# VHH binders against MYG1 protein YER156C: the designs that were tried, part 16

Target 1, 338 residues: MYG1 protein YER156C, of Saccharomyces cerevisiae (p40093)
Amino acid sequence: MNSVKRVKLNSKMSKQICTHSGSFHADESLAVYMLRLLPEFKDAKLVRSRNPKDWEASDILVDVGAQYDGVKFFDHHQRGFFETFNEKYKTKLSSAGLIFKHYGRDIIKTILNNKVSSSDLDLLYDKVYKQFVEALDANDNGISKYTIPKDSNLEPNFRDNAISIPGIISGMNPNWNEDTSDESFDRCFARASEFIGGVFVTLVRGYGQSWLPAKALVAQAIDERMDVDKSGKIIVLPQFCPWKEHLYELEREKNIEKQIEFVLFTDSSGAWRVSTVPINSTSFQFRRGLPEPLRGLRDEELSTKSGVPGCIFIHAAGFIGGAKSKEAVYELAKMSLA
Key: E = the ipSAE of ESMFold2; O = the ipSAE of OpenDDE; V2 = 0.75 times the mean of E and O plus 0.25 times the DockQ between their complexes.

## First folded at step 7 (VHH; framework vhh_8h63_2)

Design q2 (from m2 with S30R D31S S56R E106S; at its last look DockQ between E and O 0.00; V2 from the best seeds 0.00; counts 0 for: pae E 13.9 > 2, placed apart)
Fold by ESMFold2, look of step 7:
Structure q2 (fold): chain B 338 residues (1-338), chain A 122 residues (1-122)
Amino acid sequence: as target 1 above (338 residues)
Amino acid sequence: ELQLVESGGGLVQAGGSLTVSCAASGFTFRSYYMGWSRQAPGKERELVAGITSGGRTYYADTVKGRFTISRDNAKNTLYLQMNSLKPEDTAMYYCAKGDWYHRGSSYTFDYWGQGTQVTVSG
């Protein structure tokens, strides 16, 4: 008969994250996801509880415990809480903002597989807070997007909550007429956390892997603009890239605000485009439009009326056009300056 | 063990006043949004009043100006002062514990006490 072999498993419970039970929101859904991106918490157990004994047993608490110490407690509901991301921001942090403030650089590094320079990391840290996390902090704290004059009679033209991230997360809670056990809430929370986490990761990767690399292309195009046209109003990009935000920022840095009116670039097919420059990154108005008589025309009709061989189109609104060659799009931009 | 124990209900003449109280235990009272709900026989339960951890209040339109919610965080006690009572205010009044978060003026609750009966006679 064989000897009895006894094996002992050397195991330890993973770190434990705690947040409150019951109805959940975007704030703690993102906070938990962000923590689990960190090596320390990647395998962390999540406890959603109103029991102080569970709080005491946890390694880190988000959105619960009525304390903020920057180590274990990351709540924002207590009196006397006034923390902001840094001196440039007035928005009070939520628990998501607190986690991002303390761990955001490490989170971004992890998402980008440590393929980010120190200076780029500083840019991305601020960019992600400004464009995403600040709005969640504001929403969770009930801060209005606009300062509305007291006597205004503003009414929304439509309701949009169901297409907002906070509204979507709210809708992921169990319905009142379905299973509302603690286990049901926890299951729904896991789904909500994965959803907002995916949105967050996609945004960070987009800024780090697409938006940020485009800055160098735009900077070079600006530096060469006098070689393109003596006016300095036309730049040429070597390829399509997300150029608009960088253009505005680089104009400020180089003390040439609002000078550039047209951007020429190739698309993936090798055709050329001439784009106007919007007045600002959110405007549908442009600094200078393509010629009004040519808007909406295409192909041979456009080429004939413009006197420029090889035209493909000018959009009916006049904000962009296309042609077969660099020379053709340059001529379309040049005649707009006349 | 989380407990909410209401008291102070009773029979009151129309136009009268009554204060109901809720003693809370088993959780960090000061950290939670708290409220009062009520349910009349054959009716759905409705939110009457709410109060945040910081003291900001909300009232249903049917009780605005007549009811006052308050809390004493040192005594872990929630109060509802009801003035100018009407027969329509007759209901079982439940102390309710909310969540950490509320969305605008919308509030959710996830635990209720056993209730205290308030009866307003004509």
Scores: ipSAE 0.000, ipTM 0.134, lowest interface PAE 19.2, mean pLDDT 85
Fold by OpenDDE, look of step 7:
Structure q2 (fold): chain B 338 residues (1-338), chain A 122 residues (1-122)
Amino acid sequence: as target 1 above (338 residues)
Amino acid sequence: ELQLVESGGGLVQAGGSLTVSCAASGFTFRSYYMGWSRQAPGKERELVAGITSGGRTYYADTVKGRFTISRDNAKNTLYLQMNSLKPEDTAMYYCAKGDWYHRGSSYTFDYWGQGTQVTVSG
């Protein structure tokens, strides 16, 4: 009597995610997408409901339920809610920020196929919040990008809400004069979630696969700077990469802040560039500019006046130039240091 | 036309000193990695010393502490000061031009002079 051990296929009951019904916003759209990236919620059913019975039956709630516990309840609408990403951030979290706070590392790992070190993961975790999720949290909580003095008559020159991700998501809701059934909202929500999720994944991949690898290139260039020029003020990158943020950070780490003034690299066309270094990451002002008499000149005129063969251009503002050879851009940089 | 012209070679006794020079023309001397190679009879050409555009210097282990490479960019001239010379240092010494950007671990040249003979007697 062969006891057929009924392998109780523990039918791992699919998890259930719950969010609110009706009109939807960018934060819960992203929150749901992020959760579904995780193995635990990959096949999760989504229920959009304001019914407490549905909440009880769900494994995790986002942007509904008026509670936050970091386990099942991830809402931010309740009184007395003041949660932020960490001590460095003042922005109150929305449902997107709450989910990212708790699951963000795993989400990043998943997106990057676990090809990230622990140290890099922490760096990316902060970077992704700072560059993407915080803005969503701010938008959802009605937090302005700027602190404007009370007596200021400052008015925007234009409106940009419609071209923002939250604005786009808002526009993805059913219109009042269209099908406003729950089913219609659910269909539209699914589309919105996929849209913002796609943007998010692309961003995370960009940081993990493009931005992060550039750090090593910049570090090497800094280490070799004395080989390039005895002043230590010129670095050479083997190709274009996002170097600016890394440069500032690495300068701090190496206690050589504000020393580097020019960055040379090859652009995608194969031409060489000479770039100035901004005084900070948000400024158009540079540490040292290209020669003023050469600004705005191009090709033969520039080459003749500079005495450097093969020049292509120097921007009128003086923050960047180009030439056909690395020797030429080096000479332009050297002229600027004189 | 690019030219590298070496001078200063000669006969010297073991333990003696000698300075060889290289006059460069036809390119922006200050921008390039420069160096010295040597070739002894029956042996392969070997790198002796290099100096970057930035002035960082590199030496073969066989000459480290004895030889000094330097450059005068205003004169477009490369120098090699050789001290404590040994019979094993006997070779034709060649001035060499490298690439604009040089990494310290790579000693590649793309142009050489005619060479100057250094002979060290035992």
Scores: ipSAE 0.349, ipTM 0.761, lowest interface PAE 1.5, mean pLDDT 92
ESMFold2 (binder alone), look of step 7: mean pLDDT 84; pTM 0.849
ESMFold2, look of step 9: ipSAE 0.000; ipTM 0.221
ESMFold2 (binder alone), look of step 9: mean pLDDT 84; pTM 0.843
OpenDDE, look of step 9: ipSAE 0.288; ipTM 0.729

## First folded at step 9 (VHH; framework vhh_8h63_2)

Design r1 (from q2 with S53T G55D; at its last look DockQ between E and O 0.00; V2 from the best seeds 0.00; counts 0 for: pae E 14.7 > 2, placed apart)
Fold by OpenDDE, look of step 9:
Structure r1 (fold): chain B 338 residues (1-338), chain A 122 residues (1-122)
Amino acid sequence: as target 1 above (338 residues)
Amino acid sequence: ELQLVESGGGLVQAGGSLTVSCAASGFTFRSYYMGWSRQAPGKERELVAGITTGDRTYYADTVKGRFTISRDNAKNTLYLQMNSLKPEDTAMYYCAKGDWYHRGSSYTFDYWGQGTQVTVSG
């Protein structure tokens, strides 16, 4: 009597995500999308409801339920809610921020196919919040981007809400004179969630696949700077990458702030560039400029006057130049240090 | 025309010292990685020492602690001070020009001088 071990197909019951019904916003749209990126919620059913019975039946609630516990309830509308991302941030979290706070590392890992170290993951976790999620939290909570003095008559020259992600998503709701059934809202919500989710995933991929590798290049260039020039003021990148932000951060990390004055790299055309380093990320002023007498000159004139063969240009403002060879841009940088 | 002219080679007793020099012309000397290679009879040419544009130096393990490479950019001259010479150091020593920047222990040269003979007697 062969006891057919009934393989209890533990039908892994699909999880259920619940958010509120009716008009939807960017925060819960992203929150739902982010959750669905995770293996646990990949096949989760979405219920949009304000009924407590539906809440009880759900595994996780976003932007509904008037509770926050970091397990099942992820709402921010309740009185006495003051949760922020961490001590560095003052922005009250929305449902997007709450989900990201708890699941953001796993979400990033998932998006990047687990090709990220722990240290890098922490960097990305903070970067993604700072550059994307915080703005959504702020928007949802009615927090202004600017602190404007009370006596300021500052008025915007134009309105940009309609071109913002939250504005776009708002516009994706059913109109009052259209089908305003629950089903209609659900369809629209699904579309909105996919929209913002797509933007989010693209952003995370960019940071993981472009921004982060650039940091490594800059770090290596900094470490090799004494091989390049004994002054330590010149770094060489193997190619163009977004180096400025990384340079400032790495200088701080390495306790060499404001030491590097020139960055050499090959551009997309194969030509070499000599770039100055701005004083800060928002400044047009540089730490040290290219030689004033050479500014605005090009090609043969520049080469002749500088005594450096193969020069292409020096910008009139003196913040960047180019040449056909790395030796040439090195010479230009050295001339600037003299 | 690019030229590298070595000098200073000769016969020296084991334990002795010798400095070889290389006069460079025809290129911007200060903007290039420079080095010394040597070739003993019946052996392959081997790298001895390199010096970057930042004056960082690198040495083969066989000469580390005994040889010192240096450069005078004002004179377009490369030097190799050789101390505690051994018979195994007997070779033709070549001045070498590399690319502008080499990473770490990557020693690639693209031009060599005619060499100067160093002979160490036992």
Scores: ipSAE 0.521, ipTM 0.824, lowest interface PAE 0.9, mean pLDDT 92
Fold by ESMFold2, look of step 9:
Structure r1 (fold): chain B 338 residues (1-338), chain A 122 residues (1-122)
Amino acid sequence: as target 1 above (338 residues)
Amino acid sequence: ELQLVESGGGLVQAGGSLTVSCAASGFTFRSYYMGWSRQAPGKERELVAGITTGDRTYYADTVKGRFTISRDNAKNTLYLQMNSLKPEDTAMYYCAKGDWYHRGSSYTFDYWGQGTQVTVSG
């Protein structure tokens, strides 16, 4: 290697993104938005075309071109394509998943204004794929959410396609009896891309600015649990936060799985809550419930029957209750341990 | 081993034409952006022309309409056709290869050849 010098070209040679013309879906709508979050493509032109000359002229192609090379082509429709996010996933990537796989860390970092550590970035990268991008990959590749046994006589209680993100994006295409010019499709695509992009950015910010910081609060509450009650089964959070997923993870890390049975915290009004801990994140069953004779009671009746002043309610299913003071919710949790 | 070898330079009369070429080896030529830079005596090096993998082109204002950049992916060769040459075009012309990382909204180049001299008299 002799002489090496890097030179930045002026704006007359701006980057160009290409995807297909005509009807669009959530996949490329998000892929294009994600690319435009990157410094490399922030000012890029978008060309929607099925003409190979336009493909050749473009710097990056999503959802068109029948190739995947990890540099210029990010299509997933070609025969022999089996890429997944990593070895832990079976879902075949769509173009959105391909862009997120290659650029997702940079995208998240940009959304969070570089206010994220490398280890936190790895957590967010996995979290965002699992919670959002995987489902879009699955939808675009025709993967069902459930494996339904062949002999099942299952009927849906209602239809939900019109309120799903893919269904909403599909509905943003021009109708067959409206203006179906390329200009109309391009205008509608821009709206769709902005819509799904807004949803995506909101989700990423929520995980980075709310979900992630809550782990530290839960960890400290666990570390202090013996000061709350000698059983170690009750923790106190200084305020509501998204605690459930972190609790399960921290229990595993600390080798105390299934030990915590109640979580006490304040709500926005300053009142106190006592929550049970579900068996897992999707169960309505709890590790230990609030006392059965008290479920569904409120205010003075609850306070009298429990012997605890200042009670507000216990839910009929017994998974949560409320009271005016920390002492009251502690007593409700304590009697549940007996 | 990555190499960029320029050729085709020489002495030409003002108003004349000259084609310089760059033979590339040691990398997948069709996958990289390419360009030409030049440096005249006592002047800073400047980017003259660029071409993407999709054959989109860029030209400096001082050469636009007179110079044409092209590439032949089958021959791994980059060209600069220079017409209506002026004494101000006298410079060492360098072939440039784009880099792997495309940070920002424009291209960068990370490798240059040794250059070929173009001298325009008159």
Scores: ipSAE 0.000, ipTM 0.203, lowest interface PAE 14.7, mean pLDDT 86
ESMFold2 (binder alone), look of step 9: mean pLDDT 82; pTM 0.827

Design r2 (from q2 with H102Y; at its last look DockQ between E and O 0.00; V2 from the best seeds 0.00; counts 0 for: pae E 11.4 > 2, placed apart)
Fold by OpenDDE, look of step 9:
Structure r2 (fold): chain B 338 residues (1-338), chain A 122 residues (1-122)
Amino acid sequence: as target 1 above (338 residues)
Amino acid sequence: ELQLVESGGGLVQAGGSLTVSCAASGFTFRSYYMGWSRQAPGKERELVAGITSGGRTYYADTVKGRFTISRDNAKNTLYLQMNSLKPEDTAMYYCAKGDWYYRGSSYTFDYWGQGTQVTVSG
């Protein structure tokens, strides 16, 4: 009598996520979406409710329940709540930030199909918060982007809230003169969650698939800089990539801050570029410019005056130039170092 | 026209020293990876030493510590100082031009001079 061990198909009971009912905002919209990216919550039921019975029945609460424990309760509305992402950040977390703080690494891994190293994951974890989630936290908590002096009469020239993600999501709520039933709000919430989720996923993919690979290119270029020029002031990239931010960070990491003055790379047309390095990420001033007498010149005139064949242009402001060959842009950079 | 003209070859006794030179013309010398190759009778041409535009040098294991490659960009001249020469160093030595080197792992030459003969007598 072969006892057919009834494999109790542990019916993996779908998890339940709970958030508040009624009008919704960007933070819980993203929080719900982020959770649903995870395998554990992929098929989770969403309940929007302010009823404690529903809270008790749920596995995780976002933006409701007036508690934060890092396990079940992820709300930020309670008194005495002062959580931030980490010691580097002063912005109080919203439900989006709370979920990201606890699950962000796994979320990023999921979005990138686990094709990320531990070190890179930490980098991306911080980057995604800094560039996206913090702003949502700030918005939800009523934190201004700027500290304006009390005596400042600064007034905005225009309003941009309607074109912001939080503004857009706010507009996705049912109007007062429309169907304001719970079902209507739920439908609208679902749409809002998908909207912001799509933006979020795109951003994370961009950082993982574009921004991060660029760092590797810049790092390699820095490591090879002495092969290019004995001064170590010129680096060569195999192609254009977002190099500026990475350059500053890598210079710091390598204790070679402000040493690199020119970046050479091919553009999308196959031509070579010689770029100056800004003094900082927000400055139009460069560490060292291209030769002043050559600024604004093009093609044959530039080539003749510089003595470098195959030049294409030097910008009038002197921050960038181009030529047909890597040799030519190198020569232009060298001339600038002299 | 691109030209590489080697000089300085000759007969030297084992343990002796010799410097070969290469005069380059017809291209922007300072922008290119340059090097020396050699070919002994019945053997394949082999890389001896290379020097990047930045001045970083590379050597074959067989000559490491004995040979020194250098360049004078002002004179468009490449040099190879050969010390502690051995009979096995006997070969035609060729000045070589490569591409502009900015990747450390694989640099090939694309142009060679006519060569200068180095003979080491045992």
Scores: ipSAE 0.346, ipTM 0.754, lowest interface PAE 1.6, mean pLDDT 92
Fold by ESMFold2, look of step 9:
Structure r2 (fold): chain B 338 residues (1-338), chain A 122 residues (1-122)
Amino acid sequence: as target 1 above (338 residues)
Amino acid sequence: ELQLVESGGGLVQAGGSLTVSCAASGFTFRSYYMGWSRQAPGKERELVAGITSGGRTYYADTVKGRFTISRDNAKNTLYLQMNSLKPEDTAMYYCAKGDWYYRGSSYTFDYWGQGTQVTVSG
């Protein structure tokens, strides 16, 4: 089709997002926030409505409209909906998962100010889904974290709904005995969307700006471990970083699985720590513990009994200790080897 | 061939009303957002009103409350009802077709008609 000239008059006419009216949940609260991170929807009007005329008038719909087409309609309540994030996942998507599936890379790039490589972006895309969005999808779709046998005698030791993100969002709805007008629900929704959006952004920044860079520090520490101790079982981090997940993956990559038993690093005060390594990411057991006779001791008593000057503590369970110097924590780790 | 043909302009007394229309052809009218712009002698062209395919509307502050944009998708026709007209509304009024592929945060227009003159005496 022929066009004469493209011109932008800086119109005030903005894009429009629609979701359902009434009680809201974490799903659409996050979905709306994520959309508003995109340039197209940054200044978008939000309409919360169950009226088909409002749906027709909107540019994009989340969690309403009983359709999924990957362009305008992002609902998951309709019959025949079975979408998952990809072949690695069994969790059925909610509207948040659908938005993240289609726009998640652009959303992550925006949050990280486009300071992320293509390969890192792919890692973060999967990491953020796995660590955050999947649980929201599961919660919204009523999927249990555990399969519990029908006649089991399992009981929870305490209730934690009030400290969960979905529980907090649910509590942000107007109370039944307060103003329950559409205007009140919309106001409360805006607060909920900002809350879960802030949590989401903080998590993405943490993975992109802290977690990812830490891999290189752990890799270097592993490569230099023979200079620390000839056993190869002790590594020294040049500074504290989130090392555990990276350690297991790097051991696998380097074909040295289960070899490293102690990690030495400084804490925020400049004191030194000696940490054990759990046998795997889900175990409370460690590969090698700090010496049994020293567990639970502190300060002068610990220093005297260990023969190591400058000790601060060894945890009662033996999984971590502290001392004033690098040499002191090294000696505590070395004593544990045999 | 894409065409936008405006009509209905003329002379009107201050405080009066006038409706201009735009007959569209050569494209799928119902799928595009549309608008009206105007240009007075010696002035820059300004967007006066816009309407999406779904019926949401925009108005410049200078005409809000006085002008109404509408569309008849069955007749491929865009309308601008102008009430409480002022001498400063005197201008050539142009029908505008939206740019379907533009993905910015606002609406843009990529084709314009030849215009219809509206003159308000007063």
Scores: ipSAE 0.000, ipTM 0.335, lowest interface PAE 11.4, mean pLDDT 87
ESMFold2 (binder alone), look of step 9: mean pLDDT 83; pTM 0.844

Design r3 (at its last look DockQ between E and O 0.01; V2 from the best seeds 0.00; counts 0 for: pae E 22.2 > 2, placed apart)
Fold by ESMFold2, look of step 9:
Structure r3 (fold): chain B 338 residues (1-338), chain A 121 residues (1-121)
Amino acid sequence: as target 1 above (338 residues)
Amino acid sequence: ELQLVESGGGLVQAGGSLTVSCAASGFKFRSYYMGWSRQAPGKERELVAGITSGGRTYYADTVKGRFTISRDNAKNTLYLQMNSLKPEDTAMYYCAKGDWYHRGSYTFDYWGQGTQVTVSG
């Protein structure tokens, strides 16, 4: 098996990717997957080796070789390596980050079947790094999510490594009491690379096919908000979409920060929703809540108490409500402004 | 103080083009959706085109592809470019202001005096 690999892997017929042998991590598992998305490396052979002869024979090396030159060598372990994704980031790159930095646009374009404009591609390139790849770079380089005082007595409430991507990948290595041959590590690496690659592709498609198109819907709703209500505090979306991050960003771009307080939309059933706007995308606190006396009420009781026909509910915390018509959710938002 | 003053009407040969304009004053034009309606002799008044404060446009089926509504918020002016005119387009054309509060549909609460457009065969 070992002799067959050497003969075949020295062939001039296909490109060859190299990474280190032995225990593997999320970093190179993703890096290898990303390379294989590129047309040039789609059919490339993978060699997992710490032998310099295998490095010499390879067209590209990831996470091994103690060099970074941006063409053949994409390692980050060497002395004096301080590369970041760009000037906006402080996180030192791992090999995944290096591959994404150099090839990320082509990778995203391939995943989206070239159905992305150059300006949209720039947005997705930064978005995917920020939301996914940066955390892998940080994890691989031992960078803490938080700055914690060295002499603190803080303890976690629970352990979560087994449900993290790096922890899952670590657990995909052969166990000490199983076959630990190079061939076994290579098989396990292939499974790990496929796993993290699937997560990555799903995320990229979500941003490109769902998140990004939603920006246009939110922008339109903002531009028409004065037609909805003179206050400019209520917007209407034609359907639910991932609107929160876009709302905050568009408000900043249009110099109307914190002005919008309610978002009206239909769900898939045709019912209408009225949502409050959180202070920020992760806050449980909202800019303006639905009326306190109405919170937790449903159906006929809510409709009677509010004076608005066709109400379905207002959540007990006041973050969201529902009704059968656009007019009804508008009235619920409008009375909240008083 | 609210005024809508249409201009630019006249006689035009079939197949020709004409632009009508509406000068608006006495309200915050930028904040309102606007529209054009028309009424031919012996016919019901018809909404021809509309434009939101954000610039989205709506057209009656009878004029789609031939008429273009636009607005210049700096000049408080509404326009209707009418191309490929037909004798059936002959009507009094009225500028219309949308109401301030929007409840599920676009409605209009004020009209100008109109400008006559006559298309000859």
Scores: ipSAE 0.000, ipTM 0.189, lowest interface PAE 22.2, mean pLDDT 86
Fold by OpenDDE, look of step 9:
Structure r3 (fold): chain B 338 residues (1-338), chain A 121 residues (1-121)
Amino acid sequence: as target 1 above (338 residues)
Amino acid sequence: ELQLVESGGGLVQAGGSLTVSCAASGFKFRSYYMGWSRQAPGKERELVAGITSGGRTYYADTVKGRFTISRDNAKNTLYLQMNSLKPEDTAMYYCAKGDWYHRGSYTFDYWGQGTQVTVSG
């Protein structure tokens, strides 16, 4: 049993990252930034080159070298490459996805200052890929967001490439009539990498520091739901948080799918909200709506007609309402269950 | 199966030179940083030299300027050229495979059986 002896080398040898020269894209821009977040690559030199000698001299290659081995070579351009993030995903990886696949957990840990449990880390690892990195992979590999039938005459109403991150990064390249030297591209690449990296870090922080903590709140609210209402159909959150995704997931985990119909919480103004629960995350349809006769009413009129003091509004579509007190929104929810 | 097989050890006089080699198999040698460690009797194992996948080298202070680590990726072989050998260099020399990235430090996860280097005074 060859005992894994870990010898810590105190010598700070700087690593070298290599990517391709010339025009750059969002995937390698992010890949380089992600690597540099890690202690191992924090002070890494970046070489942008298509010369095999430079590849040999480098410690890690992203988006160049026509190989993938998960250690040194992280390219996706080679023939016969079909790597995906995991079995749940069909999107072929770009250099961004490849780096994230192998280093993503450590990257997330680094961004969150190691304040994340193992279980949460796995959750975040998947979430960050699904919500951000996959789209970059798709874009780089020319994968459409939509599956459109061949006989479809579907045309976009507008173009949005210029406002997309890949489009923005593309626009950060030197123009043909500007300085197109390697040095110019390198400078522009550095800016592009910093740009997309900033967006990425902000996103990861949001998920780790905002989205993830919300899970615990929703879980607790679900656990206490019978104390709120014996039907178990109403939950109360102490404050607004991203609850929808967590609710669906937690319902599945707890084998109580589709049972919860109303979510009560305090908004940023201090008022209370009664929210319906959508059928799914992409649906405008709700499981149960607020009373139809009350929809669109406000303030005194709503309070009078509902018999509930302190009402503020019920949306015309019936998916959300508000009142001045917890009791009031509870009553609105309760009457909706009747 | 991953294997590291050291060779080239032996008896050498002080001031002499010796080259030890390590034949690697069972993994993508070219992708990993490699290293040499040594263990003298009654002493702890110590890192002697390391080389990155890109060929950058580092040395322990005790061997700096005397030892040279190199690699031939085509042959999957790691080398340690030892010059100006001293009795203090007497040790079992082990070839080491680099581990995956771990918290910004270089670690090794596999070692060979070693080759004995003895320097006579």
Scores: ipSAE 0.017, ipTM 0.322, lowest interface PAE 7.0, mean pLDDT 91
ESMFold2 (binder alone), look of step 9: mean pLDDT 85; pTM 0.856

